# VH-VL binders against 26S proteasome non-ATPase regulatory subunit 3 homolog A (RPN3A): the designs that were tried, part 5

Target 1, 182 residues: 26S proteasome non-ATPase regulatory subunit 3 homolog A (RPN3A), of Arabidopsis thaliana (Mouse-ear cress) (q9lnu4r240to421)
Amino acid sequence: CRYLFYLGKIRTIQLEYTDAKESLLQAARKAPIAALGFRIQCNKWAILVRLLLGEIPERSIFTQKGMEKALRPYFELTNAVRIGDLELFRTVQEKFLDTFAQDRTHNLIVRLRHNVIRTGLRNISISYSRISLPDVAKKLRLNSENPVADAESIVAKAIRDGAIDATIDHKNGCMVSKETGD

## First folded at step 15 (VH-VL)

Design z1
Fold by OpenDDE, look of step 16:
Structure z1 (fold): chain C 182 residues (1-182), chain A 117 residues (1-117), chain B 106 residues (1-106)
Amino acid sequence: as target 1 above (182 residues)
Amino acid sequence: EVQLVESGGGLVQPGGSLRLSCAASGFTFSDYWMNWVRQAPGKGLEWVSTISDSGDSTYYADSVEGRFTISRDNSKNTLYLQMNSLRAEDTAVYYCAKGYPWDFDIWGQGTMVTVSS
Amino acid sequence: DIQMTQSPSSLSASVGDRVTITCRASQSISDYLNWYQQKPGKAPKLLIYAASSLQSGVPSRFSGSGSGTDFTLTISSLQPEDFATYYCQQSYYFPTFGQGTRLEIK
């Protein structure tokens, strides 16, 4: 099962996330129960790869017997992604800097920033049919000198990339979502 | 014993202000996200606000955004809710709840807030 | 917001009965679903988290199942102390509760 884990890591580095996911999950499943430390590492990488794929790992992944404390940093990362909070994402990275360095997952976490934005905007678009750009900036918790302008740029890019189905009402400074929600 | 104890509730006029407190004991307060959840008389539960373990992140329901402010003092093991511009529809029992961040495993007994002219 | 809809809003049952309460989310919430019990004049009590995990100290007659949008709370054999109001709550996004299910004695 160690082979599968390393294969998963290589595939992750190669940006082959779908294949990486399968390798890492298989490694976790085939690992001996007694190999708790190894199983924890498999889960840590699997969690991140799934997040990079735009998936939210199940709550039960983080409550597995003997893994709750070890997976807490990754649960908090997942929380930041789920709610689309860039400031929370930043603070979690800083809070568990040593852990992520030790796990050698810090480079993957850096890649997650765009997923935080994408998921945040998706959540907003689902919750609101119309929302002002200042409120978008507030909900994403953008930390910049001009959060409204940055929000507009971020939203425009997300629309162009097909990440969200929405338009920008430039006259009223709002994002208008085509999805039903709220 | 793990315990949360709310205080500060009472009768207030519309447009008035009130500050709730929640004293925590029996667990490491600074390690957990904290929440306020309210319940209008004879009604269901409504999430009000959340604050992260360090206090750096705060979240509010749309119904209270801009009027309520959640804060905490980890040195005092105390959670606060400053409520301004109170409305009749804010009338409810207010519970503080320990979360992870929103699995509310510990609740206080609540404090009643009545907004009436 | 994610809407949570419980069924039924109320039901009557007898001691020893098997009781099932359902909860539906307006969108997929994976397994980020909690169940609470509340008795009159008391604070809610967490029963189930992560859709199916039993909270410490809760009797084994309580169980939860489901994923995605449809969830169920089951009491295998109703006890006198189980008559109360039950709420589901999603924790996938900012918290929202179902409207509650009042379980009364027949």
Scores: ipSAE 0.891, ipTM 0.942, lowest interface PAE 0.5, mean pLDDT 95
Fold by OpenDDE, fold request of step 20:
Structure z1 (fold): chain C 182 residues (1-182), chain A 117 residues (1-117), chain B 106 residues (1-106)
Amino acid sequence: as target 1 above (182 residues)
Amino acid sequence: EVQLVESGGGLVQPGGSLRLSCAASGFTFSDYWMNWVRQAPGKGLEWVSTISDSGDSTYYADSVEGRFTISRDNSKNTLYLQMNSLRAEDTAVYYCAKGYPWDFDIWGQGTMVTVSS
Amino acid sequence: DIQMTQSPSSLSASVGDRVTITCRASQSISDYLNWYQQKPGKAPKLLIYAASSLQSGVPSRFSGSGSGTDFTLTISSLQPEDFATYYCQQSYYFPTFGQGTRLEIK
């Protein structure tokens, strides 16, 4: 069990998230029920790796018996990712700074910022066929000196990377989504 | 006993303003996200607004964005909803609800807001 | 917004009956689905969270199942106090509710 956990951690560091996910989940499943602390650690890493993969862990992961309090920081991180809120993401990192340091997961969490952005923009693109860049910045809760310019850059990168199907109307300062469903 | 008690509802004309309060007791108020959910007469439930535990993050339904303001005073264990530019369609029973952040395990009794000419 | 559609909108049943209410989400919400009970003139009461977890204090005759887009609330043996309106609610994103299911006595 511990071998799988450490293998998962190594794979995570190596950016092999798919394989890491498998290792960490197996570690969690094979861990003795009595090994609550170890199981919690497996879940913490598994949650982060899944988020890095663009997956939202199930609500039930965070309500497992004996794990709710320990997983709360990671649930709040997940919330920030789910809603694509950069400010919430920032405040959660600050709120649980010591926990993430102790868990040695801070470096992984830093990588999640782009996932927060991706999720946020995806939610926006689905919800709005056209939206101003200032409103994009507001909805992402982008905290910067130049929120509109940064929003434009973020949106442009997301489009370029294929994260969202949209265009930028530079003349009107708007993101135009090609997504359907609303 | 965990309890939420809303107040401040009443009759107001369109374009008017109203401020709702929700007094919390029986739990550590400052540890939980809080929500407002409303229900028009004979209709279903509609989420209105959410505020984080610290109050640093606020969220609103599109239908109330720009008109309503959610806030909290953790020292007073009180949640607020400032409602401006009220419309007829805002007529509803307004519930405050404890969330995590949107699993509403505790609800107040609700306070009725009627917007009518 | 994520749309939640309940079925049926209303149903009649008798004490002792097995009752099933369904809820469909317009997109996958994993297991971020709650069920509430509301009686006339009262606030909603949380019954089920995370699609299948029974809220503390709720009778075991209530159960929830499903994942992704399709969910079910089941009352194994209807009791007199169970006649009420039931709502599903997704908590995956900013919350939205189903339109409700009114459970009436036959």
Scores: ipSAE 0.910, ipTM 0.952, lowest interface PAE 0.5, mean pLDDT 96
Fold by ESMFold2, fold request of step 20:
Structure z1 (fold): chain C 182 residues (1-182), chain A 117 residues (1-117), chain B 106 residues (1-106)
Amino acid sequence: as target 1 above (182 residues)
Amino acid sequence: EVQLVESGGGLVQPGGSLRLSCAASGFTFSDYWMNWVRQAPGKGLEWVSTISDSGDSTYYADSVEGRFTISRDNSKNTLYLQMNSLRAEDTAVYYCAKGYPWDFDIWGQGTMVTVSS
Amino acid sequence: DIQMTQSPSSLSASVGDRVTITCRASQSISDYLNWYQQKPGKAPKLLIYAASSLQSGVPSRFSGSGSGTDFTLTISSLQPEDFATYYCQQSYYFPTFGQGTRLEIK
């Protein structure tokens, strides 16, 4: 199962996330119960790869016996992605700098910024049939010179990429979502 | 052992202000997100606001955003809710709740806020 | 907002009955679903988190199941102290609660 773990890490570096996920989950499943530290490492890397794939790991993964404290930094990271809050994401990275450096995951975690934005826009598009671009910027917690212009660019890109089903009402400065049932 | 105690409720006029406090004991307050959840008389539960463990991130229900401010003082193990521009529909019991972040495992007894002429 | 719909809104049952309460989310919430019990004049009490995990100190007659959009709380043998209102709540995004299910003992 050491082989599967290192294969998963190599595939992650090579951006082969689907294969990495399979290897890491298999490594976690096959590890002996006495190898708690190894199982924790497998879970940490599997959580990250799932987040990079655009998945949100189940709540129950973070409460596995003997792992709750060790997985807490990755649960807080998952929360930042799930909420879609860029300021929370920054705060989690600062809070657990030493842990992520020790785990050698800190450079991989930086890649999650796009996932935070995509999840945030998805949450907004589902919750509001119509929302102003200034309010989109506030909900994503954009910290830039011109948050509204950045929000417009981010929303336009997400529409082009098919990540959300919406349009921009440029006259009124709003995102108009087609994803609500309303 | 673990305890949350709200205070600061009362009767206020529409447009008035109140500040609620929640004193925490028996757990490491600074490790947890804290929440306000309210319940109007005879009604269900409504989430009001959340603050992260450090206090750096705050979230509000749309119904209160711009009027309510959540804050915390980790050195005093105390959560606050500043409520401004109060309306009749804000009448409720206000609960303080400990979360992780939104698994509300410990609740206070609640404090009643009544907004009426 | 993720809308949470409980059914039934109220029910009556006898001591010893097996009772089920359902909760439906307007979108997938994975297993990010909690159940609470609230007795009159008291704060809610967490029963179940992560859809099926029993909170410490909660009697084993309570159980939860489901994932995605459909969830169930089960009381395997109803006791007199189980008279209460039950709420589901999603923890996936900004929290929302079901409207509640009032359980009365016949």
Scores: ipSAE 0.843, ipTM 0.922, lowest interface PAE 0.6, mean pLDDT 91
Fold by OpenDDE, fold request of step 20:
Structure z1 (fold): chain C 182 residues (1-182), chain A 117 residues (1-117), chain B 106 residues (1-106)
Amino acid sequence: as target 1 above (182 residues)
Amino acid sequence: EVQLVESGGGLVQPGGSLRLSCAASGFTFSDYWMNWVRQAPGKGLEWVSTISDSGDSTYYADSVEGRFTISRDNSKNTLYLQMNSLRAEDTAVYYCAKGYPWDFDIWGQGTMVTVSS
Amino acid sequence: DIQMTQSPSSLSASVGDRVTITCRASQSISDYLNWYQQKPGKAPKLLIYAASSLQSGVPSRFSGSGSGTDFTLTISSLQPEDFATYYCQQSYYFPTFGQGTRLEIK
C-alpha cells in the first residue's frame, strides 16, 4: 500500500521510528509481488528505520528475490553499523552518494552515525572486558587528528547516555566493560 | 567458471616472512570483499583477514594483527597476504575466499604454510 | 569475539538417515549464520547462508533453521557423499567458526 509507505516516510522524518517501522513493514508486506520497485523502496526505508532504532535487519532482508543489487548500498551501510566502523560508514556514504540522493535517504543516513558509534562501542564492550582507548579508536576507525581523545569523549558520552555499561580507567587509558564478555 | 587459486605457501623459519597470492577469475573481482581463512593441520577454520572491494577497509583477526597485511590489486584480479614475524601457530592451509563480506561462497584450493625451525 | 559451539563434535550415521547438527552462538547473531561442508583435503563448501537459504547447487536434502543463538543443519536423507565435516560460521560480526562436526559412516 502506497499510503502506508508515505505514512512511514512522514513518521520517519518526524522521528517517530517505532510507528514508522510498522508502517513501512506493512507497506512492504501488502505490496504486490509485481511491484518490485515499490517493494524495494519500502525495504530501503524500513532498513534505515530499523537501524535508527538500534536494530540490525536480518541477512535475509538483503537477499530477497530481485532485490539484492538494489539493496547492496543499504547492506553495506548495515555492515558499517554492525561492526561499528566509522570509516567504512563514511566510505559507503561516498560510494553510493548518488543512490542515497536519488532515494532521498541521505538525511536519514547522516543520522545513523551515532548508531554506528553506539553499535561499535557495544560490540567492543561485548568482545573485550578491558581495552585501551587507542585500540577503541582503531576499532571504531575514527577519522580525526586526535582519535584517542575523540574516542575517550565518545566513550564517555556513551557511558553517560547509558548506551554501554562501562567505565573509563583514566590512569591507564582504558575502557572497562561491565557487561558479560565472550 | 569462478575460481580462486592461492600460491606462495611453503616452509619458513619462525620470524620469517611469506607473501601469499590469490588469483581470481570468472567474476568481477573488484565488486567483492575478499578474505583469508586458515586451517591448522587437523583443526578447524579460522578467519584471518578481510579487505573491502576497493581496498579502503581492512580487518584482521587479533592473532595476526600487526604482523599480517592484506591487500589487493583489482587491475590484476589478485589478493595478497603479506605475513611477517611468522610463528609456529601460523602453520596452516591458507584459503582465499570470496565474501560479501563474510558469506564465503567461493574458496580456493588453499596453500600450505609451514612455520618450523 | 562471538563463540560458536557445535553439537555433536562427531556422529555416526547410515545412508538414508536423518541427521541433525546444532550450532549455538554466544550472543544473538540474528540469521547471520552459514553452514559449510568440508571433505578431507578439500576446501570448505558453502551449503546454507542467512541461516536457512540454500546455496545454489546444493541438494535440497540440506536445510537450515534457527535465529538468534540456536541454529540447526538438517540432512533429510543422508547420501554417501555427505560424509564429511560440517562447520557453522557467524557473519554477524568478524567471522568465527564452530569447532566442526565430523559425520562418519556407521
Scores: ipSAE 0.910, ipTM 0.952, lowest interface PAE 0.5, mean pLDDT 96

Design z1
Fold by ESMFold2, look of step 15:
Formats: C-alpha cells, sequence, structure tokens
Structure z1 (fold): chain C 182 residues (1-182), chain A 117 residues (1-117), chain B 106 residues (1-106)
C-alpha cells in the first residue's frame, strides 16, 4: 500500500520512528509480490527506521528473493552500526553515496552516527569488564583530534543516560563495566 | 571453480614470524570481505582476523591483535596474514574464508602452522 | 565476546535417524546464526545461514530453526555421509563458534 509507505516517510521526518516502522513494515507486507521495486523501497526505509530506533534488522531481511543486490547498501550500513565502527560507517556512506542520494535517505543516515557509537559502546561494555579509554577510542574508530577525550565524554554520557552500566576509573583512565547482564 | 588456496605454513620457533597467503579464483575478489579462521589440532574453530572488501577496515581476535596483520592485494586476488611474535598456542591449521562479512561460504583447504622450540 | 554453547558434545546415531543439535548464545543474536559441517582433514562447509536458510547444494534433509539465543540444527533422515563434526557460529558480532558436536555411527 502506497498510502502506508507515504505515511511511514512522513512519520520518519517527524521523528516518530515507532509509528514509522509499523507503517513501513505493513506497506512491505501488503505490497503484491510482483511490485518488487516498491517492496524494495519499503524495506530500505524500514531498515533505516529500525536502525534509528536502535534495532538491528534480521539477517534474513537482506536475503529476500530478488532484493539482495538492491538491499546490499543497507546491509553494509547495518553492518557498520552492528559492529559500532565509525570509520566503516564513513566508508559505507561514501561507497554508496549515489544510492543514498537517489533514495533520499542520506540525511537520515547521517543521524545514525549516534547509533553507531551507542552500539559500539554496548558491545565493548559486554565484552570487557575493564578497558582503557584510549582502547575505547580505538575500537570505536574515533578519528577526531583528541579521541581519548571524546571517548571519555561519550562514555560519561552513556553512563548518565543509562545506555551502559559502567563507571569511569579516572585515576587509571578506564571504563569499568558492571556485571549486570550475567 | 571458486577456489581459495592457502600457502606459507610451516614450522617456526616461538617468537618467529610467518606470512600466509591465500590465492583466490573464480569470483570477484574485491567484492568480498576476507577472513582467517584457525583450528588447533583436535580442537574447534577460532576466528582470527577479518578485512573489508576495500581493505580499509581490519579486525582481529584479542588473542592475536598487535601480533598479526591481515592485508589484501585486490589486483592480485590475494589475501595475506603476517604473523609475528608467534607462540605455541598459535599452532593450528589456518583457513582463509570468503565472507559477507561473516557468513563463511567458501573455505580454503588450510595451511598448517606449527610453533615449537 | 558472544559465547556459543553447543549440545551435545558428541552423539551416536544410525542411518535413517532424526538428529537434532542445539546451540545457545550468551546474548540475543537475532537470526545471525550459521551451521557448518566438517569432516576429518577437511575444511568446514557452510550448511545453514541466517538460522534457517539452506546454503546452495545442501540437501533438504538439513534444516535450521531458532532466533534470539536458542537454535537447532536438524537432520531429518541421517545418511552415511552425514557423520562429521557440526559447528554453530554467530555472525552478529566478531565471529565465535560453538565447541562442536561430533556425530558418529552406532
Amino acid sequence: as target 1 above (182 residues)
Amino acid sequence: EVQLVESGGGLVQPGGSLRLSCAASGFTFSDYWMNWVRQAPGKGLEWVSTISDSGDSTYYADSVEGRFTISRDNSKNTLYLQMNSLRAEDTAVYYCAKGYPWDFDIWGQGTMVTVSS
Amino acid sequence: DIQMTQSPSSLSASVGDRVTITCRASQSISDYLNWYQQKPGKAPKLLIYAASSLQSGVPSRFSGSGSGTDFTLTISSLQPEDFATYYCQQSYYFPTFGQGTRLEIK
């Protein structure tokens, strides 16, 4: 349904991602099998909205028949978010610049930088009980002029927001993860 | 006709170095991420390292980071693993594997690396 | 690291049997789960990707199921060529493998 797709795009622009996700997924499901181009567009926008919500789309979404090649840019985007690697994220945006421009998704994709960072921190927090802030910066691929200071700021904000359960050991310059998931 | 062929394995003293190569044929090498996966004798599989299709992104298991370097030459369809500061626990068969990125659909036959004094 | 735990570690079965092998992840991996078969002296062979999708050329007696943390590989009617070691592997994050399940003849 074209109406559900249009509604999903409007809600995405309005930052109503949960409602946008529902509309876009329903549009994809209701579209006839023969309407491959429309179904591809619905899936591209649904993938993007799910990433903005902090979700990782299923691997099987990217292997739907007749869609693998068309969805590859969004699969590589999903990989960059899932890994939590800012440099990979940059290279994917550059590699598929024309595709994202034509899809009119490039401005929304830029917003995913926050999601890349949060996913990367969560992966680190789960993997390490203690890790130095320089190593956090390296794993996130922070390429700023002061990546350690940026890592400290990023970690502090994530702790304050409750995104990770950790503390900063300022004496040793480390993030110390609490074992709340075990 | 899709093939991955590893070479460069052998016997090395602890602290030594080896360079593994993996020659690819039958597919567009530059379209795929490439991986090294190892298996100690009688043991399970362990991921070692990954390199992106362009070569711009590399990833390593904690056990090898700082000692091993993955690289690729897309003009020669070849994947490399430079292994430095080798330890006894690095003794294994080393496989190269084609991925997307970590669905390893094509594997080489492997090359044996033995690290002993 | 996402830890992958397989069960059982070994299994004896007869030709024609229905065999199940399970795999549990230490955190949700959605459907980012692969199954491999490995025979002695050979490289692993991909059987199943995305938890339930059969790799090209794999017989339909192999099937996979599960999502999240719990996954199953099923061989519906065991054949002589199916005696091997089976590994699960998550592809959600940096890859990790289960410890393997050795399937041998009775």
Scores: ipSAE 0.835, ipTM 0.920, lowest interface PAE 0.6, mean pLDDT 91
Fold by OpenDDE, last read:
Structure z1 (fold): chain C 182 residues (1-182), chain A 117 residues (1-117), chain B 106 residues (1-106)
Amino acid sequence: as target 1 above (182 residues)
Amino acid sequence: EVQLVESGGGLVQPGGSLRLSCAASGFTFSDYWMNWVRQAPGKGLEWVSTISDSGDSTYYADSVEGRFTISRDNSKNTLYLQMNSLRAEDTAVYYCAKGYPWDFDIWGQGTMVTVSS
Amino acid sequence: DIQMTQSPSSLSASVGDRVTITCRASQSISDYLNWYQQKPGKAPKLLIYAASSLQSGVPSRFSGSGSGTDFTLTISSLQPEDFATYYCQQSYYFPTFGQGTRLEIK
């Protein structure tokens, strides 16, 4: 199981997230129950790799016996990703800076910012058929000197990359999603 | 004993304002996200607002965005909801709920807000 | 918003009956689903979180199952104190509730 964890970490660093996920999850499953600390580390890395893959780990991952407190930073991080809130994401990073440093996961979390944006825009596209760019900036809680302009650029890139199915109405300054809004 | 106690509800005219309070006890208030959930008479539950443990992040339902403001004072173990520009459809029992962020394991008994001319 | 649809909206049952309430999400919410019980004039009470985890202090006759879009709350043997309204709620995104299921005495 320790080998699998090591392999998972190497694969993660190499940006082989799909393979990394498999290794880390296997490590977590095969780890002895008594090896709680090791199991926690496996879960921490697995959570991040899944987030990097665009997956939201199950709520039950964070409520495993004996792991709730230890996984709290990563649950809050996951919440920021689920919400698509850049400010919350930043706040969580700062709040648990030492934890992420000790876990050697800080570099992965930096990569995760892109996923926060992607998830945020997808959540917005699901919730709204039409939304103004200022409101997109507000929903993402984009903290910049020009949040509307940045939001437009972010949305445009997401559309180009196929991350969301939407168009930009430049005349009205709105993002128009092709998905049926709820 | 873990407890939440709401206050501040009452009768108000349309366009009026109210400020609700929720006093928390029996747990480390500053460690938890807090929420407001409302229930119109004879109707279901509707999420209203959420505030993070530190108060740095706030979220609102579209129906109240721009009119309601959620805040907290961790030194007083108190959650607040400032409600402005109240409408008839805001009439409801307002519950404060402890969450993480939206698993509401502790609820207050609620405070009734009636908006009527 | 994620829409939550409960079924049925109401049902009548007797003490000792096995009762099943279903909840469907408009999109996948993984296991981010909670069940609440509410009695008249009272605040809701959390029964199940993470789709199948029993909240502390809740009787074992309550159970939850499901993932993705379809979820079920089961009361294995209905007790007199179980007659109430039940709500499902997704916590995957900004929270939304089902319309509720009123469980009344037959």
Scores: ipSAE 0.910, ipTM 0.951, lowest interface PAE 0.5, mean pLDDT 96
Fold by OpenDDE, look of step 15:
Structure z1 (fold): chain C 182 residues (1-182), chain A 117 residues (1-117), chain B 106 residues (1-106)
Amino acid sequence: as target 1 above (182 residues)
Amino acid sequence: EVQLVESGGGLVQPGGSLRLSCAASGFTFSDYWMNWVRQAPGKGLEWVSTISDSGDSTYYADSVEGRFTISRDNSKNTLYLQMNSLRAEDTAVYYCAKGYPWDFDIWGQGTMVTVSS
Amino acid sequence: DIQMTQSPSSLSASVGDRVTITCRASQSISDYLNWYQQKPGKAPKLLIYAASSLQSGVPSRFSGSGSGTDFTLTISSLQPEDFATYYCQQSYYFPTFGQGTRLEIK
């Protein structure tokens, strides 16, 4: 149903991701099988909304018959989010710039950056009880002129936002995770 | 026919170095992530390293981080693994594998690396 | 790292038998789970990807199921060429394999 798709898009723009997800998934399910192009668009938006919600879409979403090639850019985005790699995320954005523009999803993808960071930091927090900020920057593949300072700011924000359960040891320049994982 | 062919394996002493190559054919090499996976004699499979399609992103298992370097030459359809500071526990058959990025649908037949004094 | 645990580590079966191998992940991996077959002296062969998708060229007697943390590989009717070692592998994060399941002739 095209109405549901448009409603999903509007809700997505309005940051109503939970409702948007429902609308977009319904649109995809109700769409005629023959409407492959439309179904692909529904899936593209649904994938992004799920990522924005902190969900990782199933691998099978990307291997649906007739959709594999079309969904490849969004699979690669999902990969970057899954592994929390900012550089990969950047390169994927650049690689498929035209596709995202045509799909009108570029602005949504920009919003995904914080999800990449969140996932990356969660992975780090689970894996290491203590890790230096330089190593955090390296593992996130943070590309900046001041990667350590940026990493500290990113970690501090994540802690403040409750995204990770950790503290910063400013004396030693380390992130100390309170989560189990070592 | 899609094919991967590893080479460069052999006997090396601990602390030594070795460079493996993997020649790809039958598919557009530059479109796919490539991987190295190893298997110690009589043991299971262990992921070693991954390189993105363009080569911009590389990833390593903790066990080889800092010692191994994965690279690729898309103009030659070849994947490489530079192995430095080799250890006895690095002894294994090394497979190159085509991934998406880690659905290994194509494997080479492997090349044996033996690290022994 | 995500740990993958297979069960059983080995089993004996006869031609025609229904065989089931299980794999458990230490955390949810959704459906990012692959199954491989490896015969002695040969490279692994991809059988199932995305937990339940049959790789091209693989016989239909092979099937995969599961999501989250628990997965199953099933061979509906074992054939002589199916005796081998089977591995599960998660592709949700940096790849890790199960320890393998050796399927041998009873």
Scores: ipSAE 0.896, ipTM 0.945, lowest interface PAE 0.5, mean pLDDT 96
Fold by OpenDDE, fold request of step 20:
Structure z1 (fold): chain C 182 residues (1-182), chain A 117 residues (1-117), chain B 106 residues (1-106)
Amino acid sequence: as target 1 above (182 residues)
Amino acid sequence: EVQLVESGGGLVQPGGSLRLSCAASGFTFSDYWMNWVRQAPGKGLEWVSTISDSGDSTYYADSVEGRFTISRDNSKNTLYLQMNSLRAEDTAVYYCAKGYPWDFDIWGQGTMVTVSS
Amino acid sequence: DIQMTQSPSSLSASVGDRVTITCRASQSISDYLNWYQQKPGKAPKLLIYAASSLQSGVPSRFSGSGSGTDFTLTISSLQPEDFATYYCQQSYYFPTFGQGTRLEIK
């Protein structure tokens, strides 16, 4: 059981997230009920790995008996990813800085920033058939010197990578989504 | 006893302003995200706005964005909703609701806002 | 926005009946789905959270199931106090509610 956890951590560090996910989830399932602290750690790492894979962990993961308080920082991180809010993501990192340091998950959390952007942009694409790049920047709550330019670059990359089905209307400075849900 | 109590509702003309308050008691107010949800007469529920526990993050429905402002005073255990440029379609019972962030486990009894000429 | 569609809009039933209300999301919301009960002139009351978790104090005759896009609220045996309007609500993204289901006495 502990072996699986350590294996999961190693795989996570090695950027083998798919394999890491399997190891960590298995560790969590096989852990004795009495080993609450260990089970919590397994869940923390599993949550992060799933987020890094672009998955949103189920709400029920965060409401497990005896784990709600301990998993709260990771739930709040998940919230930031779900709504694609970079400022919230930043504030959550600061709020629980000591916790993430103690869990030695801070380096993984830093990597989540691109997932926040990705999921946020996806949510925007689904919600709006047309949206100005300034509004994209605002909705992502981009905190930069050139938020509109950054938003354009982010959108362009997402389109190129096939993360969203959209086009950029450069003339009007808008993202035009082909996604359903407007 | 855990409860939320809304106040500030009333009759206002279109284009007018109104400020709602929600007094919280029975729980650690500063630890929870708070929400406003409204319900037009005979209609369903509509989320209006959300504010984080610290107040650093605020979110609004598209229908009220730019017109409404959510805020909170954790020292007073009070949630606020400043409503400007009110429209007839804003007529509704306004509920404050405790969330995590959007599992609304505690609701106030609501305060009625009527926008009419 | 994520659209939530409830079915049916209204139904009539008798005390003791088994009642089922469905809710469909326009996109996957995992298990981020809540059910509320609202009686006339009263605020909504949380019944189920995380699709299937029973809120504290809620009778066990209420149950929720489903994941992804399709969800169900079930009342195993209707009691007189259960006649009300029920709403589903997704909490995966910014909150949206179903249109509601009015449960009336037959």
Scores: ipSAE 0.909, ipTM 0.951, lowest interface PAE 0.5, mean pLDDT 96

